# Designs tried in a protein design chat: VH-VL binders against Protein RESPONSE TO ABA AND SALT 1 (RAS1). Part 10

Target 1, 230 residues: Protein RESPONSE TO ABA AND SALT 1 (RAS1), of Arabidopsis thaliana (Mouse-ear cress) (o04515)
Amino acid sequence: MPNTSSSQSFTIFVDGWLIRHRYFVEQLMCASSLDETNRISLEEQQSLVAQFLSHCLQYYQEKFASVSLAGDNVFTFFCPPWFNSYAKLILWVGDFKPSLVFKLTEVSVADLTRHQKDRISSLKSETRRKEREVMRDFALVQQSVADPPVMLAARRVGAVGMVDGEETDLEEAMEVLKAGMAAAMNNADQLRCSTVGKVVEILTPPQAIKVLRTIGQLHLRLRDRDQERA

## First folded at step 1 (VH-VL)

Design p14 (framework fv_pamlectabart)
Fold by ESMFold2-Fast, scan of step 1:
Structure p14 (fold): chain C 230 residues (1-230), chain A 122 residues (1-122), chain B 107 residues (1-107)
Amino acid sequence: as target 1 above (230 residues)
Amino acid sequence: EVQLVESGGGLVQPGGSLRLSCAASGFTFSDYWISWVRQAPGKGLVWVGEINPDSSTINYAPSLKDKFTISRDNAKNTLYLQMNSLRAEDTAVYYCARYGDWLSEGYYFDYWGQGTLVTVSS
Amino acid sequence: EIVMTQSPATLSVSPGERATLSCKASQSVSSYVAWYQQKPGQAPRALIYDASTRATGIPARFSGSGSGTEFTLTISSLQSEDFAVYYCQQYNDWPLTFGAGTKLELK
């Protein structure tokens, strides 16, 4: 929509996306609870996995478009009001930390082969290295805006008036910070998507369904605004 | 010493049923995924299906899903293959095969049983 | 499903010679290929896994190579006990599939 702000248009998108998300989570829950006599075919399992991954990718593609156009709204994506209070405490760059996927895999799948465990361990190490890279790059942006304009503004706390050019310097620094935040968010979201996809590639279809069910359920729980459980 | 021993094979009439067993010893049976693989006389190996350690995940070859059921009893260290509605094309030696070992684990089969022959003939 | 195609169907060689067996996948299987040896009346025996890693106890004369869709098993300085049928198997994707086998026989 041309007249909708980036964060507002994303919220509208998510409302429809959540309806489809609940559908997929229900399908994954059903598929993961079936015993050997009632199990869906391997091809149906692979299809469900692929469909759910595509569904999740659509979320982050739409978020990427919205974040890239965000301007002042980029701050909203780092502290998103659509997540409950507990979720905000555990957020990493505005959403789940990619390495959380490995803990969710461990709790969801008891039957990993040693080969799968070794591949997951290697991927975990790579993912944590990439997490550090995202944070390092963002820290460099934060440092660049803190020196000199923001630092000069901070040193003049309690000043009776603004020095000529000081407000313009701060505004310029804020634009650099917003661009850096958008870049960090987009890099973090790419890592989230690639980590989930790579874990799924390591797993068998039945194992992948269990992991994706847990991820889907967690995503819904993090958006649960119930006051008694928040 | 890792050992897998299949039993229960024999002659069966078309349309009949048969249950195969695979007795495991020399390793912690409940830690391993195990497959059934069959081989028709003079032909190659065909994967039938697999079962995970706790029986929560069982995969079948798509062409065989409606015909065979895999199960296991970890207390008895035994794997089973229930075969129903048998046809002449099901005549084969049936092997149980273990996935990987602690040094070289993966989806390859590191140990195989000697097989049990199932002959479907009138 | 991924189709594994082995060639030749039969290879006639003499002891001391090199044997090269080919296995082709219908789509990429990365390096997730194993090779098995089967003698008449016996169970298959694992030789190679992850395309090039020798299984425990397998003599150095057996070597594997390849990635993606093209894989090779090489037996250098062939011994009399090596005459058998050899199968390749992919485990990159489900269902697990085997090649039809290459029979190695005495010339």
Scores: ipSAE 0.000, ipTM 0.405, lowest interface PAE 15.3, mean pLDDT 82

Design p15 (framework fv_pamlectabart)
Fold by ESMFold2-Fast, scan of step 1:
Structure p15 (fold): chain C 230 residues (1-230), chain A 123 residues (1-123), chain B 107 residues (1-107)
Amino acid sequence: as target 1 above (230 residues)
Amino acid sequence: EVQLVESGGGLVQPGGSLRLSCAASGFTFSDYWISWVRQAPGKGLVWVGEINPDSSTINYAPSLKDKFTISRDNAKNTLYLQMNSLRAEDTAVYYCARDQYEMFWGSGYFDYWGQGTLVTVSS
Amino acid sequence: EIVMTQSPATLSVSPGERATLSCKASQSVSSYVAWYQQKPGQAPRALIYDASTRATGIPARFSGSGSGTEFTLTISSLQSEDFAVYYCQQYNDWPLTFGAGTKLELK
């Protein structure tokens, strides 16, 4: 994909991604509304699920590439300008909180088996542990800004008689911070993708379609500025 | 600076209802997840439930099943607990407590607590 | 749910002594454990979070340690104001759960 080294390159990607996303959400809505007699084939259900998961993974792969390969400002992805005001209130490390997937599963699927409930319970516990690990690591990144070396470098920026080495020290401190933020974001995004994928593995194809439809609708809700979808 | 003040407790008969309030000050109330925690006389602490900043997510302890409703009014900096179908087992001091992590992730330890309000369910 | 077990239920000690309080989780909670102090008629007060980090304003004589399933709160050189009930809490998984408490009393 074309590489512009700016968050604008990701914004352009997202515009095209959202057109495909709306298509997939419509397909999932159609498939989820059919009764047993009008159900699409198992092969078609599995294909739709796989296609949608691939579509979602592409979003996070492109976001990672924009930061790691294109050099885009990672700070933008923690407070993205493409999210509406409602979305900004519920973001967790720049996007949805992974454990939200379990709540979306609960509201979307009424016919979970005992085995599915047990597997989901175990996955939920693991996901919450990993969420706290991400937050602990993020807190360490935030604390690194307050460390004496970083504060010393920042304090020198406006100093009379600043030498070339002082500017380089600040640039190095900012590079360390950006790397830490990028790592935290990537870990959060990997957990998001992993959690959705593992939930889908536990569910039957018809159940997975209902959950993915709900997830897809949430993505549209969070990104629609001009039309707030109920 | 940070302060939480519960009110609305009292004596209520079995089967009755009460609504508790928690008034917050000294911080941006709308940025924090807030929990209700109860403590029966001479017993330990039991988590009741939590609510996120915009009220879109409300979680309850599974053992307390459907009888309690948590809500908040960010314009008034106030948290509420609606309690219905009360039983003797619900007799406790009810605390509101602020989650350590602000904004979106909540799910931490409780850094600030209110003084509590006593609910006594007795005939 | 994760069960938190505190021991001993009651510990009798004198001022100036060291007190060690234990908290065991029924399954791993990583380092997501907090300790609270509660005096009669008062709300709990946060002492330690993330197993070993002191909350703001907490004296250095309070220290926490542990990870996984076994956690310890240590109070070195006990002061008279330290006699209270101490609770551990895990926040690794939902629902949030507390131990039954350890009462620290004057010998």
Scores: ipSAE 0.000, ipTM 0.427, lowest interface PAE 15.3, mean pLDDT 81

Design p16 (framework fv_pamlectabart)
Fold by ESMFold2-Fast, scan of step 1:
Structure p16 (fold): chain C 230 residues (1-230), chain A 123 residues (1-123), chain B 107 residues (1-107)
Amino acid sequence: as target 1 above (230 residues)
Amino acid sequence: EVQLVESGGGLVQPGGSLRLSCAASGFTFSDYWISWVRQAPGKGLVWVGEINPDSSTINYAPSLKDKFTISRDNAKNTLYLQMNSLRAEDTAVYYCARLDESYYFGYTSFDYWGQGTLVTVSS
Amino acid sequence: EIVMTQSPATLSVSPGERATLSCKASQSVSSYVAWYQQKPGQAPRALIYDASTRATGIPARFSGSGSGTEFTLTISSLQSEDFAVYYCQQYNDWPLTFGAGTKLELK
């Protein structure tokens, strides 16, 4: 049997995760709309932030396990069927681009201090540098595995069949490519998690709640719209 | 051992100019925001301004912007304060002080201070 | 700009006593407050940052507390070397501002 069960297992996991996710998003929405007299305690705000970050980390931990077992299914994680058509157009390495978090922060929080703005600006520059590094490393993998298929195609133009070992070389190149794709996805997901965590660390708990609410709502919007059947 | 050593202070006449230096050692100077802080004799601490690692961001206390210029030379591990149109109220010990965080984590409080250099503006 | 107000201006205490110093911000600075100790003829020394975190090498008798607009530095069982001027500082907003200081002097 093919390695389809890892993407199926991930889809089953996500179905349950989304129920909890909707609950957390509703809690964040409630917390962000409370006035001063009804504000939950600082301890409760910090707890809600920590719980939501843990919830998001669980998603990427499960995705990591599923991607690592994906084999031929690694291609599915780069163009995932669980995202709507709009989401698929804006994906970066199969999920949101980490620097999107900074735009979400900007639109969610109006009361950023100068210190917070400076720290966010610095983090944004570092995040964009790391995004370029992920893409550069992946491009090098793509380039390194292109040679065997090109050489085989060039020889085959005039040849009757493959020379001994040529099929094995192509199969080995494909394994390297699949491993490289899995590594790129995992590196991208680590950057996604670290970027959200570092932004939250810069923010006050009330500000963090507003940002996480927006992130959670966006995630739901990217998944909630059913694609028109092909 | 982290060290910041200020120099360039002295007696200057009203309307004069002076350039202070702060020589840094014992850490990667180019990773840190650094500030100038002054203290008039017998008075409290007053922040003058700050500069980020690559000199792309320089912030000054209000009203000192037109009079003072902060710069740095990362190759020489040195911070500078150019002071122009000095008046008696600018008489103070001038400290350089390192902010607690590397550039990529922003800045916090001051963790290390130099010994200061005295500027006296008098005729 | 955010104004930091320290009280009292001068506190006369004896060794072994507890000293409590107040710092109030004109608007919220979250927890972004530091405390510095300055002895005559010396540069300031970092004591506390993020309102309550002790700087490296600072004795446990120094403790900070507070958030928003009200902050306190407490020195339990005062030692002879603790007689100095103490400054609070906010680093939440530009420009960075210091309080006027509280002088601890020997009774």
Scores: ipSAE 0.000, ipTM 0.405, lowest interface PAE 16.3, mean pLDDT 82

Design p2 (framework fv_pamlectabart)
Fold by ESMFold2-Fast, scan of step 1:
Structure p2 (fold): chain C 230 residues (1-230), chain A 119 residues (1-119), chain B 107 residues (1-107)
Amino acid sequence: as target 1 above (230 residues)
Amino acid sequence: EVQLVESGGGLVQPGGSLRLSCAASGFTFSSYWISWVRQAPGKGLVWVGEINSDGSSTNYAPSLKDKFTISRDNAKNTLYLQMNSLRAEDTAVYYCAREGFYDYLFDYWGQGTLVTVSS
Amino acid sequence: EIVMTQSPATLSVSPGERATLSCKASQSVSSNVAWYQQKPGQAPRALIYGASTRATGIPARFSGSGSGTEFTLTISSLQSEDFAVYYCQQYNNYPYTFGAGTKLELK
């Protein structure tokens, strides 16, 4: 019987996914070069965009499965060892903050039309609202698990140790917290995927390739552990 | 299939008012800027004005700004043009036209509705 | 406002010939020019945007060129369905303005 944790299974998946990811980033760079010299068709650009989005969706589908089966491993997904130390300091719910996509779009694309800017502005506002909702829902979960043990502890004037049943109460609270963390992570990942997809829908294929190239390159850089000490 | 269908045109006296409608189908109406463009019989195209995706901003041809008002109801997938203080020179076929995502191209047009202002 | 001047007002050509239509702006509009085709009794149809980019479904025989103040629409091998009025439009500045049109008619 194989005895692999969900987080370990996910890291094994990611190792193979990163090989394909580097390939796609290189293809996006090549497509940008070919577009500048008019040597790539619109259909080929659309195909590459669709393939790369599918590649990214596969990552989050596998992560969803792993997080949903994580149990104690859900804590690992909030501070994952596959990111370098710098990335860990700037993570939002264990991965990139969805609104970062708008900064990457701004850096990558200089030729946005008024209609694209209007749609991006609207999407940015909606994305920031949804980011607040994810954090609010998670805060409610944290409060629900913290309140009963804290209130019980606060009411124990002069008492030492745990009374009968307090261990079970704490275990139940931890299960609620783990479930809430998994839900928060899955909601955050859904927002990450929908934000990238919606931005791509607003952009022309050449613009989308530039943005996806930047996103892909940043993802690789955040996983670069060459500079990290043990 | 993207469709825009104008209605509300007809005969009006000088100084009168008229409200045109444009019913949209086959696309996410709330995602697009839409323009009104008019064409006098046997003449060229003249831009009237535009409205952004959520209806919070409008732009008009300067000569028409105080006479015409563009609005939209995204729940009903309908665009409106309120026309006041009409003159004989406002006689035209009025088109609604969708502005494309990637550019300012009027990529889809309705069939038009005729407004006739008699002397 | 920016004035768009189209020439000639009418152009008489035969099927299979090349037609070249001119559009001049009173001041620079960069490449922010679109071209439309209109047949009698019909709404305009989008052909070109960004001075040179064909709209979806537009045949390769239609090509646009130009920047700044001078723009050209070329139809390389006229078909019978191409006889129509053609309008250029600038979208660089408000208000958007159209040329008076060039009528392409059978010789």
Scores: ipSAE 0.000, ipTM 0.460, lowest interface PAE 11.9, mean pLDDT 84

Design p3 (framework fv_pamlectabart)
Fold by ESMFold2-Fast, scan of step 1:
Structure p3 (fold): chain C 230 residues (1-230), chain A 120 residues (1-120), chain B 107 residues (1-107)
Amino acid sequence: as target 1 above (230 residues)
Amino acid sequence: EVQLVESGGGLVQPGGSLRLSCAASGFTFSSYWISWVRQAPGKGLVWVGEINSDGSSTNYAPSLKDKFTISRDNAKNTLYLQMNSLRAEDTAVYYCARDSYWLGEYFDYWGQGTLVTVSS
Amino acid sequence: EIVMTQSPATLSVSPGERATLSCKASQSVSSNVAWYQQKPGQAPRALIYGASTRATGIPARFSGSGSGTEFTLTISSLQSEDFAVYYCQQYNNYPYTFGAGTKLELK
């Protein structure tokens, strides 16, 4: 209990999740490197894909719960301590940008059909539209909290100190911002999960294994503390 | 449990039109791309075209574009093929086939087919 | 369009024997090839997709191999129910195209 915030409990969860994650990434690497003669069965491929997707879903379900209980710690989820310094500089709403999944698909799979490429292109356009909607909605929240500081500035004129109502106005603005940040992050995480799931639905099981391997490796890279500069 | 049932085939005169239906059951119809594939008597399989899950996009075999139109009604779990300017060469059994969602764009389930005969 | 060429047109074999069916694409289709079985008066049945992966419920005696332009369907120990027409299909490029079929018949 002492010193155990929702962000700290999530950090502890992630440490355990990463051990299981490394296991799944190794399984995906093994499955993706087998030749046609030694390929695992379709049922085993589908099972591995389903298990890994479930593993990723558990991360975002736990993150959702932690963000919902975060209060003041919601700011921590936008600059999370469980990512290395490089990752912190390239985050989009606290985690990977959903459209990155399409780039990872391109580098992982050389044998996409014309039909798969067309379906992925359509999904990419839809995903980018939804990314813009997440940012637009968050910008509207940011704009809505601008009004209290503007009103405060106008009321103060040349006054240096705070008057009796000003602290309450700022506290209300802060609560609106925290709620808006939590909503933006949850919407972004939902889009992340949806995008990965929809890409996997477009791919064959062997292709999905290659893409999920690359996604899993990226997750490890973003959380690899050994690669932080001294 | 997955079923696709074609209907609407029959005898039609050259230059005529016909609309085929494919009734789907046993799966979430609105989640799948569906194709039409035809087979002339004693001949091989020929892909006609496909429609995406929400009906907003279609792809056709180039030789059949502007002659055939694929549409769907997700509320009725039904796929349609509108066939115009029919010629003797369009005589075939027409199959409704489900594009595999997880297994690539091969056709994992097929209907029993409906025969279209174009003859005077 | 990509042309799929199947050979032989007809293969005469006895039960218990091994059958090997060939499919050649006019240009590379990667591994995006499926095989279908069709019996007289019936709809096609999916056997193999992705050149080598068995579809659900397909017996282990059916196997597929190949990539690029050359593909093979092998039936290791023919059963009486295996006498049918077999079609290969590419789904790498629009339009999707099928081979003309190989008829497997009793010797």
Scores: ipSAE 0.005, ipTM 0.423, lowest interface PAE 15.0, mean pLDDT 82

Design p4 (framework fv_pamlectabart)
Fold by ESMFold2-Fast, scan of step 1:
Structure p4 (fold): chain C 230 residues (1-230), chain A 120 residues (1-120), chain B 107 residues (1-107)
Amino acid sequence: as target 1 above (230 residues)
Amino acid sequence: EVQLVESGGGLVQPGGSLRLSCAASGFTFSSYWISWVRQAPGKGLVWVGEINSDGSSTNYAPSLKDKFTISRDNAKNTLYLQMNSLRAEDTAVYYCARGDLFYESYFDYWGQGTLVTVSS
Amino acid sequence: EIVMTQSPATLSVSPGERATLSCKASQSVSSNVAWYQQKPGQAPRALIYGASTRATGIPARFSGSGSGTEFTLTISSLQSEDFAVYYCQQYNNYPYTFGAGTKLELK
């Protein structure tokens, strides 16, 4: 009896991904805690940064595939049951808000140069503009629920006298809505990935390790069931 | 010395299947993403797909996702490409290529390739 | 999918000259572009990554530049062993894509 949904398949993937994620977070914590005497080489630092970014990209590639196949369950990705109750308060389109990365960078790195600060400021403005574009497109999808074909079909769905084609029209409208929701989620996830990657490109390897450690730790806390007791 | 050695290529009939292997040596295989890249005779390079360091995730070129499967055996330092429902269009030299440790999607070392010919 | 367009398809030059090869992306790929050299019957060899960083063991006469959508590979003081096909690759977005190649041939 094959009984796997896209969200169930994604949950199974994430369980394995989190084991590797904890390993990477521990490596980043160790690397960021070493003094000058025990600091790993620049090449090793760059390697660790690249490995962690690829690990994160893997998560969003799997999520993209799962969201694209979600069909009737696409809405689950906007209020995911795999996040703890506290995480749900800070979600933006089903996951972290991309501009949060800039706050995590400020908390993690004290030694940004003037040039890095200028580049981050420009990127922050661009990221906020793109966040507004995602929200605008998402709002248009939400507004489509109020479109006349959907409202007319909703008024009649349970009523005796639904004529030929009315159920098909509602089904078509729901498919358009689900496709729009999936597109909005995928656009938000693309912005999340690109924002982290672009911040890392601005930073030195030691700075990037500190930021990625903070991001990785936040990711673990958002999925930690123990946080529900705090 | 970093080495990647492909094997398993040969002549196969249309509709047939073939499994390619790539034997790695000279580096910690389990730490690297590895890709398969193919090149039809006289044509350019086409990325087939990749597999992460522990084998838990794969990504494919969209046109090939339902036809090819990438797997790895880290205990044997070996990468595999399972090819099903082969057509004449799949005739190519197949390379395994190592992702650079810092830039996973940039290929710093390539195997010599193995030729797959799909013909009756 | 991001399309990488290389020009010219074939470039005829003499040893000692400078060769300039172009690669254009259909949308921004930041600096995430690599260049590979391939000689007949051989596997590709990495030359440049990150648009401008030379790979290990690559001679100084090879240099890369560019960002966003326009990239250039320059080979100064061409040597006889440099006549080959050159491919650019973007690794900014999935799926990874290569240009169709530029063949560098003896004039």
Scores: ipSAE 0.000, ipTM 0.400, lowest interface PAE 16.8, mean pLDDT 82

Design p5 (framework fv_pamlectabart)
Fold by ESMFold2-Fast, scan of step 1:
Structure p5 (fold): chain C 230 residues (1-230), chain A 120 residues (1-120), chain B 107 residues (1-107)
Amino acid sequence: as target 1 above (230 residues)
Amino acid sequence: EVQLVESGGGLVQPGGSLRLSCAASGFTFSSYWISWVRQAPGKGLVWVGEINSDGSSTNYAPSLKDKFTISRDNAKNTLYLQMNSLRAEDTAVYYCARSEYWDFGYFDYWGQGTLVTVSS
Amino acid sequence: EIVMTQSPATLSVSPGERATLSCKASQSVSSNVAWYQQKPGQAPRALIYGASTRATGIPARFSGSGSGTEFTLTISSLQSEDFAVYYCQQYNNYPYTFGAGTKLELK
């Protein structure tokens, strides 16, 4: 519940970002629905892909800074108010799981070459390895809450004696926890961003447009707060 | 060929102000995040801050945000660092560095730097 | 902020030898570590990113390894041009932080 400039600033940023995001998704939908005889030029396709990736990078870089400077509000990024109730059910470390990008690629593109499939397979293995690293780091962060110093301080919070010393130890442990949470989120967000970008680099522009359209549409559905009234 | 060329450094008195420039060429400047990194004589590298591709967002090292402002002019392919209330500890070579597109915060290309000396 | 600790501060080696440089993070930075080479009077030059990926144009004798908190830069057969200061950097957390550097010098 606490409001900090970092958490509030990011929420305000997201509201403006979503307006631009809807615009880009509409352009990707139009471009992806055109048949081979009326598709836009290769240069225009490359420009649209580059613009949308830049738009996505802006989101994660702004989130990166906000998470790093969040202090007490770092927990907000793990249960973010900018996602609807459906999205919150399927989150992995506060946002989409990076390996989801590979499933979205499979459903969006039917004409991958053998060379593209091999490159995607290699990237998928690396992405899964990095996902395991994020999960390990997050588990260690969660375990720090159960560590003896934190548990001892928590048990004694209402007790008479050694109050100042125990409070300081708990505060230090909470700072370590918050720092670890921020690190895990930043690792996850960087992996999300890089996975999308590296997949797009493997694809042709028409294939990339189809994948990014699917990703963008999913992003909108997960962030449409009006869905909570249904 | 990717190039970043810093300029505007020099001798400035304590409490003074200075504006540094970084001229970019050989890549689509408007697509990249760019950082300023400084290095005091005989010391290591210290990140100052960054600006996003369209200039709408900036981030700074927490200790430096109140005295430095980063801006850019994409039409001129130029990055700026406005430095105010300078002190002796701000004496350093200031580099502009391009953030790699997918590994943001990793700097793939650097300028040669411009020396700022704060002394009376 | 995350503190990056490099060791040794100075390493004295001869051409043709192997050099191993260490970098430790105060908390996990996954694989988001880069290595830079800096010669006197010059800008830093990117060598490695993602802990182990060589930057474009970097010779195969340079290799990086590590994840989490422990990272290593290895130069397998030193050339005279390799004597420089080497910095590690984490880009997992804001603010980005650099190690203090390891100076590689001629024995």
Scores: ipSAE 0.109, ipTM 0.674, lowest interface PAE 5.8, mean pLDDT 84

